# VHH binders against p53848r504to814: the designs that were tried, part 22

Target 1, 311 residues: p53848r504to814
Amino acid sequence: TYIMAIFNATPDSFSDGGEHFADIESQLNDIIKLCKDALYLHESVIIDVGGCSTRPNSIQASEEEEIRRSIPLIKAIRESTELPQDKVILSIDTYRSNVAKEAIKVGVDIINDISGGLFDSNMFAVIAENPEICYILSHTRGDISTMNRLAHYENFALGDSIQQEFVHNTDIQQLDDLKDKTVLIRNVGQEIGERYIKAIDNGVKRWQILIDPGLGFAKTWKQNLQIIRHIPILKNYSFTMNSNNSQVYVNLRNMPVLLGPSRKKFIGHITKDVDAKQRDFATGAVVASCIGFGSDMVRVHDVKNCSKSIK
Key: E = the ipSAE of ESMFold2; O = the ipSAE of OpenDDE; V2 = 0.75 times the mean of E and O plus 0.25 times the DockQ between their complexes.

## First folded at step 8 (VHH; framework vhh_ozoralizumab_d1)

Design e4 (at its last look DockQ between E and O 0.11; V2 from the best seeds 0.00; counts 0 for: pae E 20.8 > 2, placed apart)
Fold by ESMFold2, look of step 8:
Structure e4 (fold): chain B 311 residues (1-311), chain A 120 residues (1-120)
Amino acid sequence: as target 1 above (311 residues)
Amino acid sequence: EVQLVESGGGLVQPGGSLRLSCAASGFTFSDYDMYWVRQAPGKGLEWVSEIYPSGGSTKYPDSVKGRFTISRDNAKNTLYLQMNSLRPEDTAVYYCVKDLTYLGSSWDPRGQGTLVTVSS
C-alpha cells in the first residue's frame, strides 16, 4: 500500500518566525522534513500539493493564484538536492487543466483531479499528451458549492455486474438482492466508469489511471462508511454500455484505488471529535480499515501517526 | 459505422513469421490507441499489444514481448502486427480493437478477425 501525504500550499498553512519568509523556502523545508520522516518508514512517498481548497463549499482560488501557490513549490521540490528524487513522487491536487499543464512542465508525476474531468473538459487532453503522467480520476457530482446537495443515489437497471468470483456461488435471486444493497457503490462505479471511458476516448491510457471514489464529495457521512466497506465491490465492478453504436465493456477490476479518509467530517461522527486536527487520533484505525478492504493508496495528513497505526 | 478489417493470417510453421494488417474506417484513426487481441480456441480474449495514436509508444505482455511488434500508418489508416518466432500457443483468431478496456476484454470485436495457425 502507498501513502500519499497532503501538503496544503495555501497562505493559511504556514507560519514561521519571519512572516515575510513564510514562502517557498519555508514550505520546501517542511516538505523535506515530511519526506525524511516518511522515508524512514516507507520505501517511497507521494506528496500531494494543493494550491486551491477542494473542500465542499470552500472559496476557490483563481487559476493564477493556484499556479502562483503551487508551481514554484513543485519546481523547488524537484530541484532540491536534499531529497532522494527517485523516492519522492509528486502529485498536484487540481481540477484545472492549465494548472496541470504547468505542473507537468516543472516535474510533477501525478495529477490528482477530484472532479474526474467534470470541472475542466480539457483535462483529459493534457493527460493524454503526457503518457508518463499518472491521473487520479475521482468521483464527485456538481461543483464545489453544490456537491454535498447531490448525495441522493437512486437504484438503476443497467447492464452491470459484480464479478461472480468475488461473490461466488451466487444464484440470480441472491445477485439481485446484492444489487439492492449496493446501490451507492454501483452508482459511484458507473459514474467513474463513464468518466473513464471519456478519458480513454480522449487518448488517456488505462495504465495512467488510478480511481478514487471521492470520500466526502457528494456523500453523506454514512455513505462514506459504506464506500470504504464496499471497496472490494468497486474493484470488481463492470458494466456494458452503448457508445458510438458499439458495445463498450467497462471493467474496474484491478484498477488501483485511492482513498482519502484523513480528517474528514465522517470520522468525527464515529469518534465524536469536532475538528479536523483532533480527527488525526482516530484516522489511523480508519486507514487500517481502508487497507483491509483493498485500498491501494491512502491519502493522509499525518504520515507518521497513520503509518504507526498500520504497522 | 466503425469498420476494422483484419488480414494476413494463415498457416505457418513454428519459428516462422507473419505480418497482420488491419484496415480502419468510420472513425478518425489517428486519434485512437489501437490494440491487437487474440482468442485461442475455447479461450477468452487475450491482449497482445497496444500502440499510442502517434505510434510513439508500444506495450506487450511477457508472452509475446520481443517476438511481436505493433505499428501503425496513420496516413493509410492501417494497423500492423509483425509476429516473429511463432509458437503453437500463438494459434488464435487475431482482432484489432479501437476501444480496449482493462485486460483486453472487448465484448464485441468489430471485425471478423484473421486466423493464425502455427503447426507443423
Scores: ipSAE 0.000, ipTM 0.100, lowest interface PAE 20.8, mean pLDDT 75
Fold by OpenDDE, look of step 8:
Structure e4 (fold): chain B 311 residues (1-311), chain A 120 residues (1-120)
Amino acid sequence: as target 1 above (311 residues)
Amino acid sequence: EVQLVESGGGLVQPGGSLRLSCAASGFTFSDYDMYWVRQAPGKGLEWVSEIYPSGGSTKYPDSVKGRFTISRDNAKNTLYLQMNSLRPEDTAVYYCVKDLTYLGSSWDPRGQGTLVTVSS
């Protein structure tokens, strides 16, 4: 299991001139500490740098601001002699293709896109042009302002274009018996698959792609829990669909799965913790569950404690 | 180099049976999912069958389910497709493919295929 550490590059890093450098240095020091904590228990660590909040209904920073916040830091991390570079994997949390391009130039390894390519039509092209880059294809609906209203997965046994679906290593009768209970994960799988096809059609290679069912994105708190429990289904999910008057077969089997439950509202809903920082303990438990249900990677804020949960 | 060589195609009457074979080389056959796909005249590629590396799990589209059976002999690096109750709509060139992830892209690798013609 891989651990992905969340690092939000805050506006405090936007100091003018020499102050900017000082801010980068401070952030780098924090990252060094984070890496040390992670590498105490793990062979490698993924640092996911975000220059823009992607929370539902959040105000989005400009592209320019996002670049300013994230790219110098990523460059600093990659150039740091204080970090074991062979053990540090760099990720950028962005749905913007231009940000992705700039990040790739300075040594990012992963593009973490919450939109699955929905928010920027050029994202897949950027990924395709860089075959060495990994792309996290996340599930969502709508946009940052509308996604929370789009958590309706009822009566979607099959999408309109879906002809057949398969869950590998699952008894057909058992699947039928659980059909109503698994509508959500199957829908998520189908929609991920649709985005996957578009990525492939744009030249992205399968080996570049990781999938994220998108906890907290167009999902209720109950649905998030259900998704976690049904990760085995997602990891074994395939389906056929009609596309441009042809049948397409999509296989999600054995694709790496990322889950990012860290400090999310659904945890707060359960524990009654209003403050996200108070959700670290419960997050640890959820992380353990994610791994138990087959997650290959977990994205977390509290690397130190979650590392313990992973082990 | 990965090589796949299909055989066993031919002319058969409706309701008849054929058994296709695919000889695989150039990779560890037993480690990979294997697939049969077909392309009818004037149509695109269609997935026909899937089998897991161990052979313990198989999948079929509804179009061939109950009529076709995929199997494999890992010791011989050979994939099979038993086709029963053949129909005119089954007429196509059949291909063996390795590690199918997305039907709609170029199949690489695949063999030259074997032609199955179902006609009265």
Scores: ipSAE 0.024, ipTM 0.426, lowest interface PAE 5.0, mean pLDDT 88
ESMFold2 (binder alone), look of step 8: mean pLDDT 82; pTM 0.828

Design e5 (at its last look DockQ between E and O 0.78; V2 from the best seeds 0.00; counts 0 for: pae E 8.0 > 2, framework grips)
Fold by OpenDDE, look of step 8:
Structure e5 (fold): chain B 311 residues (1-311), chain A 120 residues (1-120)
Amino acid sequence: as target 1 above (311 residues)
Amino acid sequence: EVQLVESGGGLVQPGGSLRLSCAASGFTFSDYDMYWVRQAPGKGLEWVSEIYPSGGSTRYPDSVKGRFTISRDNAKNTLYLQMNSLRPEDTAVYYCVKDLTYLGSSFDPRGQGTLVTVSS
């Protein structure tokens, strides 16, 4: 299991010339510590740098601001002699293709896109042009402001274009008793698959793609729990669909799965913790569950404690 | 180099049976999902069957389900397709393919294929 450490680049990095450097240095020191904590238990660590909040209903930073916040830091991380570079994988949390381009130039390894390409039509092209880059294809609906209203999956047993479904070692007909209970994960799988096909059609390679079912994105707190429990279905999910007057077979089997439950509201809903920082303990438990259900990678804030949960 | 060589095709009457074989080389056969696809005259490629590396899981579209059976012998690096109750609409060139991500624009069958003709 891979651990992805969340690092949010704060606006403090916007300080003038000398202050900017000082801020980068401070952030780098924090990242060095984070890496040390992670590498104490892991062979490698993924650092996911975000320059823009992607929380539902959050105010979005400008592209320029996002670049200013994230790119110098990524460059600093990649150039740091204090880090074991061979053990540090760099990721950028962005849905913007231009930000992705700039990040790639300075040595990012992963593009973590919460939108699955929905928010920027050029994202897949950027990924396709860089075959060495990994792309996390996340599930969501709508946009940052509308996604929370789009958590309705009850009537989507099959998408309109979907003809058949398959689950590893299970005939879909045998799932009749569980049909209603698995509608969510199957819909998520189908929609991920649709985005996947679009990525592939734009030149992205399968080996570049990781899947994220998008905990907290267009999902209720109960649905997030269901998704976690049904990861085995997602990891073994295939389907046929009609596309451009032809039948397309989509196979999601053996694709790596990322889950990012860290400090999310659904945990707070359960534990009654209003403050996200108070959710670290419960997050550890959820992380353990994610791994138990087959997650290949977990995205977390508290690397130190979650590393223990992983082990 | 990956090589896939299909065989076993021929002319058969409706309701008849055929068994196709595919000899695989150039890769670790036992590690990969294997597929049969077919292309009818004037039509695009159609997925026909899927088998997982261990052979324990198989998948079929409704068009062939109950009639076709995919199997594999990993020791022999060979893929099979037993086709029963053949229909005229099953007429096509059948291809063996490796590790099919999805059947779409990027699909590239590597073998020469074997022709199956179902006709009275």
Scores: ipSAE 0.147, ipTM 0.613, lowest interface PAE 2.0, mean pLDDT 89
Fold by ESMFold2, look of step 8:
Structure e5 (fold): chain B 311 residues (1-311), chain A 120 residues (1-120)
Amino acid sequence: as target 1 above (311 residues)
Amino acid sequence: EVQLVESGGGLVQPGGSLRLSCAASGFTFSDYDMYWVRQAPGKGLEWVSEIYPSGGSTRYPDSVKGRFTISRDNAKNTLYLQMNSLRPEDTAVYYCVKDLTYLGSSFDPRGQGTLVTVSS
C-alpha cells in the first residue's frame, strides 16, 4: 500500500505580495520533513500538492493563482538535492487541464483530479498526450457548490443503458443477497466506468488510471463507511452498457484504488464517544481498515501516525 | 509484436458445435485476461467472453451464457472457445483479444479472425 501525503500550498502571509522564493523555501523544508517521516517507515512516498481547495462549498482560486501557488513548489521539490528523487513521487491535486500541463512540464508524476474530468473536458487529452503520467480518476457529482445535494444513490443514474453487471464472474441479478447490499458501490462504479470509457476514448491508457470512489464528495458519512467496506466489490466489478450501437464492457478489476479517509468531519461521526484528542488515533484505525479492505493507496494528513498503521 | 491467430471456424448447422482456438505470442500470456469478441455481418463488435489469467474465472453475456465455454492452456499459450447449441445469430467473425476494457478505442484486433457460419 502507498501513502499519499497531503500538502496545501500556502502563500506568504504578506497581503500585497511576498517574495515567492521565501515562501517556497519554507514549504520545501516542510515537505522534506514530511518525506523523511514517511520514508522512515516506507520505501517511497507520494506528495500530493494542492493550490486550490476542493472542499465542498469552498471558493475556488483562479487558474493563474493555482499555478502560482503550486508550479514553482513542484519545480523546487524536483530540483532539491535533499530528497531521494527515486523515492519521492509527486502528485498535483487539480481539476484544471492547464494546471496539469504546467505541472507535467516541471516533473509531476500524477494528476489527482477529484472531478474525474467532469470539470474540464480537456483533461483527458492532456493525460493521453503524456503516457508516463498517472491519472487519478475520482468520483463526484455536480460541482463544488452542488455536490452535497447529490448523495442519493437509490436509483442508477445510467439507468437502462446498463445491460448486465458482474461481481467477480457472477451476474449480480443471480445474487439477491449481494444485490441489495451493494447499490451504493455499484452506482459509484458505473459512474466511474462511464468516465473511464471517455478517458479511453480520448487515448488515455488503462495502465495510466487509478480510481478513487471519492470519499466525502457527494456522499454522506454513512455512505463513506459503506464504500470503505465495499472496496472489494468495486475492485471486482464489471458491467456492460450501450454506447453508439455497440456493447461496451467495462472491467474495473485490477484497477488500483485510492482512498482518502482523512476528512475530520466523517471521522467525527466515528469517534462521537471518544475524546477529541484521540481522533488522530481513530484516523489511523480508519486508514488501517481501508488497507484491510484492499485500498492500494491512502491519502492522509498525519503521515507520522498513519504510517505506523499502513506498515 | 503481439500476435493472436484464430482458427477453428467453419460452416455448421443450427444446434451444432464448434471449438475455436487462438494461438498467442509476443507477450506473457499467463499474466493477462483474455477475451473473445465477434462481429456479425453489418454489425459492430460484441463481447462474447472473458477469462482470468488463472483460467478459473469466466464471464459471459446473456446471449451466449450456458452455450459457450471459454478456456485457456497457459502452458501452450492458447485460448479456446467451445461453442454449443449454435444459432443463426451466432454467425460472425470471431476474434481473440488481449486487455479488452472497452470495445471502442481500446480494442485493436491483432488477427484476421475465424468465420463461423450457422445455417442449413
Scores: ipSAE 0.038, ipTM 0.557, lowest interface PAE 8.0, mean pLDDT 79
ESMFold2 (binder alone), look of step 8: mean pLDDT 81; pTM 0.826

Design e6 (at its last look DockQ between E and O 0.01; V2 from the best seeds 0.00; counts 0 for: pae E 16.0 > 2, placed apart)
Fold by ESMFold2, look of step 8:
Structure e6 (fold): chain B 311 residues (1-311), chain A 119 residues (1-119)
Amino acid sequence: as target 1 above (311 residues)
Amino acid sequence: EVQLVESGGGLVQPGGSLRLSCAASGFTFSDYDMYWVRQAPGKGLEWVSEIYPSGGSTKYPDSVKGRFTISRDNAKNTLYLQMNSLRPEDTAVYYCVKDLTYLGSFDPRGQGTLVTVSS
């Protein structure tokens, strides 16, 4: 399982409006330490750089500002002689196609798009033009300002299915008998599948796509737990839909899955009032559960502590 | 199905104290983050306090920190707000709220309880 380590290139540590930033050299030194810590325990590491906040209700940096914060850092990481470049994978956390295009020019490997193409209609074209780029197609609803009102999920699927022999490490064995208990994950799977087909229709290849059910985006903390428990269902989900005036069959089987369980509010709900040391342990237990349910990649803030749980 | 019933409001002089209660039913109370919010006359909803499911972690905005204390009794399905050193600007209808979306949306379900702080 791969570790994706979060690195936020925003000014939250210096000022509210972004008047001051840490210089590239300081950020690069932090990333080198992060990589060395991760590579002590793992064969490779993915660094996910974000230059624009994707927190719900956050004020969005301009596209120019996002580029200024993130692109020089990515270039510096790729040019560093202190990193084993064959073991360091770079991801940029952006929903803007022009930012993705600039990141690709300076050597990024992954475009991590929380919107799954919803926020920028040109994103899929950029990915399609670059066949060696991995694209993380994440589930959300609405936009940054509206998504928190859209956490009501209904079963919309047409002829959806899950094969019983592919479901394990879950208490659901027959979809028909447990239909009400799986409404959330099946609707997430349907909406991911709809975005997936739009990506394919725009020339993105299946081998470029990794799916992310978007823990914490248009979801309550309790829904996050259901999604983690039901990852096997997502990985074996299929349905039919209309696309471009024809019926298409969407099958998510064997799609790589990313989970980001280490959201501050979500961890706070799970860990309740335990002390800081036990919160670190509980975070690791949640990450280990994500892996146990079949997550192929986990996105974390604290690589050292979470790596102990994976190892 | 979900029911939240606020009580304990009233008229109190500045510097006084009140204790609000919220009786919860129709859900597993101990699984949920709980909140107090208030609505002053002519204003929108304002977050007042937050308590995690175990009761061990609480949060407050600066406007009430040190004066208000949120607590819960999971055995009785009851949420509390102890309000001390009350000020005229604390005058509002107070609501208890079950779990917010991670995006901060409030969904008050009860009628609330009116707190009036006036000489």
Scores: ipSAE 0.000, ipTM 0.154, lowest interface PAE 16.0, mean pLDDT 75
Fold by OpenDDE, look of step 8:
Structure e6 (fold): chain B 311 residues (1-311), chain A 119 residues (1-119)
Amino acid sequence: as target 1 above (311 residues)
Amino acid sequence: EVQLVESGGGLVQPGGSLRLSCAASGFTFSDYDMYWVRQAPGKGLEWVSEIYPSGGSTKYPDSVKGRFTISRDNAKNTLYLQMNSLRPEDTAVYYCVKDLTYLGSFDPRGQGTLVTVSS
């Protein structure tokens, strides 16, 4: 299991290059500590740098601001002699293709896109042009402001183009009880699959793609729990669909799965913790569950404690 | 280099049977999912069958389910497709495909073998 450490890059509080450098240095020191904590138990660590909040209903920073916040830091991390570079994997949390381009130039390894390509039509092209880059394809609906209203998953929501579904080598049509209980994860799987097809059609390679069912994105707190429990289904999900008068077979089987439960609201609903920072303990438990249900990677804030949960 | 060589196609009457074979080389056959796909005249590729590396798991679309059986011999690096109760609509070139993840993309396949079902 891989651990992905969340690092939210703070806005530059300084107006000149020297002050900016000082800010980067401070952030780098924090990252060095984070890496040390992670590498105490893990062979490698993923650092996911975000320059823009992607929480539902959050105000989005400009592209310029996102670049300013994230790219110099990523560059500093990659060039740091204080880090074991062979053990540090760099990720950028962005849905913007231009930000992704700039990050790639300075040595990022992973593009973590919460939109699955929905928010920027050029993202897949950027990924396709860089075959060495990994892309996390996340599930969501709508946009940052509308996704929370789009948490309705019903059988009728399944695409009309869907012909057959397969789970665990079984036709879902033959599993009445399972069919009704797994509508959510199957919808998520299909929609991930649809984005996957679009990525492939744009030249992205399968080996570049990791999937994220998008905990907290267009999902209720109960649905997030259900998704976690149904990760085995997602990891064994395939379906056929009609596309342009031709049959398309989509197979998600054994694709790496990332889950990011860290400090999410659904945990707060359960534990009654209003403050996200108070959710670290419970997050550890959820992380353990994620791994138990087959997650290949977990994205977390509290790397030190979650590392213990992973082990 | 991955090589796939299909054989066993031919002319058969409706209701008849054929067994297709695919000889694989250039990769560790036993480690990969294998597939049969077909392309009818004037139509696109259609997924026909899937088998897991161990051979214990198989999948079929409804169009061929109950009639076709995919199998493999990993010791011989050979994939098979037993086709029973053949129908005119089964007429197509059949291809053996390695590691099919998205039908119509980068999947390596052989030259194919033609199956014609006609009275």
Scores: ipSAE 0.024, ipTM 0.464, lowest interface PAE 3.6, mean pLDDT 88
ESMFold2 (binder alone), look of step 8: mean pLDDT 83; pTM 0.851

## First folded at step 9 (VHH; framework vhh_ozoralizumab_d1)

Design f1 (at its last look DockQ between E and O 0.02; V2 from the best seeds 0.00; counts 0 for: pae E 16.6 > 2, placed apart)
Fold by ESMFold2, look of step 9:
Structure f1 (fold): chain B 311 residues (1-311), chain A 124 residues (1-124)
Amino acid sequence: as target 1 above (311 residues)
Amino acid sequence: EVQLVESGGGLVQPGGSLRLSCAASGFTFSDYDMYWVRQAPGKGLEWVSEIYPSGGSTKYPDSVKGRFTISRDNAKNTLYLQMNSLRPEDTAVYYCVKDLTYLTGSKTYSFDPRGQGTLVTVSS
């Protein structure tokens, strides 16, 4: 399982009175420390750099500002002689194709797009032109300001199939529960699959794509838990859809899956009314559960604490 | 092209029994929930029964529970409705349905009867 460490290059909230845009040297030092800490415990590390917040209801930096915050930092990381470059994988958290294009020029390895191409119609062309680049195709609905109002997943009259052998390690105990308990993960799988087909039609190769069901994007806290439990269903999901003048078979099997469980909001709901030591344990248990249900990559804020929980 | 062909309707006396069949083609029958719905004269569509893809779970409204039994034969692509203890109010055209459609603007579900249906008349 790969560890993806979050690095926020945005000044969302802070008490230090800092000058964030002039602080590339300070940010590089923080990343070097983060990488060294991670590589003490792991053979490699993925650093996910974000220059624009993607939290629900957050204020979005302009494209120019996102580039100014993130691209020089990525370049500095790649040019550093203090990092084992063969063990440090760089990801940029962006939904903007021009930001992705600039990041590729300076040596990024992964484009982490929470919108799955929904926010920028040129994204797939950029990925297709760069076949060595890995693309994370994530599920969301609406946009940053509206997504938390779009968590109703009750329409699932889909031409799909769930292979029964892949539901036995989930909370589904009998076949009559399949319709009610799989509505969410089937709709997420369908919506990912529809974006996947658009990516393929635009020249993106299947081997470039990882999928991410988008914990915390257009989902309630209970829905986040359901997605984690149902990762085996997603990893084996397939369906047929009509595309203009033809049927298209969509198969998500064998695609690597990323989960980002360390967004503390839904963990706080799980651990309601427990003391601080129970919250620390619950955070680690959620990460371990993601791995146990088959996540190929986990995106975390605290690499040291989460690494202990998976050892 | 999806085709659903209902059969087995007819005239029966109150208290009688009837077995409806639905021949399915143009899709992988074993992958889908299947439904029976009915339309009485002058009324809208009424849900009558539901069966899961494996046949392992069935559901009924109170109006028919205990009298009607839905079943399926996935090897023959056929859906069935066994109707016992029939009453005059069961008189309707019965349809086999594959899909439910959520109508976003109305926030309701719509049945899509594709066949001509099969008429069941219960009369003394």
Scores: ipSAE 0.000, ipTM 0.118, lowest interface PAE 16.6, mean pLDDT 76
Fold by OpenDDE, look of step 9:
Structure f1 (fold): chain B 311 residues (1-311), chain A 124 residues (1-124)
Amino acid sequence: as target 1 above (311 residues)
Amino acid sequence: EVQLVESGGGLVQPGGSLRLSCAASGFTFSDYDMYWVRQAPGKGLEWVSEIYPSGGSTKYPDSVKGRFTISRDNAKNTLYLQMNSLRPEDTAVYYCVKDLTYLTGSKTYSFDPRGQGTLVTVSS
């Protein structure tokens, strides 16, 4: 299991009230500490740098501001002699293709896109042009301001275009009980699959792609829990769809999965913790569950404690 | 330089059909998603169709779904829009678009680059 440490290079931090917003030197020191904490128990660590808040209903920084916040820092991390570079994987949290391009130039390894390519039509092209880069394809609906109103899931996300569905290489029609219980995760899988096809059509390679079902994005708190429990289904899900008189087979089986439950509202809903910072303990428990259900990577704020939860 | 040239617009009666074409040049057409958007008089730009590079996947808004069909010929660098069962509310300038990008400041999408457009008028 890989641990992805969240580092918000923004005044409006996701959950820490901007504690990490400082000059490059100060930020780098914080990152060095994060790495040290992670590498105490893990062989490698992923640092996910974000220059723009992507939480639902958040104010979006300009592209220029996002670049200013994130790119110099990424460069500083990659050039740091105080970090074991062979053990540090760099990720950028961005849905903007230009930001991705700039990040790639300075040594980022992963593009973490919450939109799955929805917010920038050029993202897949950028990824395709850089076959060494890993792309996290996340599930969402709508945009930053509308996604949370789009949490209605039906049997077929893609409607009549879906011809067959398979779980564990078995037609879902032969699994009546499972079919009825897995509408949400299959719906998410179908929409991820659609984005996957688009990525592939744009030249992205399968080996570049990790999937994220998008906890907290166009999901209710109950749905987020259900998704976590149904990761085994997602990791064994495939389907056929017809489009323009052609049949396409989409196979999500054995694709790496990222989950990012850290400090999210659905945890607060359960524990009654209004403050995100108070959700760290419960996050640890959820992280353990994520791993138990087959997550390959977990994205977290509290690296020190979550590292323990992973082990 | 990216060039997109739309054609095929005209006057048609309600219930009629039109087929729009877009000639693309200045980029590798087969590598890109393509879009049709339209602008009705006094209204903003509206997305009406999307097609993936291979042509195997298409998307439509509910407003035109079942009536409009987007297709492409990558060998000819041409995008098409078959419009059936046309309605007066379909009256607009139709544009071929290479890039659809979300604009965070306005919380809208940009539709650039696009061509000069072709006018479709649906009237009795």
Scores: ipSAE 0.000, ipTM 0.240, lowest interface PAE 13.9, mean pLDDT 89
ESMFold2 (binder alone), look of step 9: mean pLDDT 78; pTM 0.788

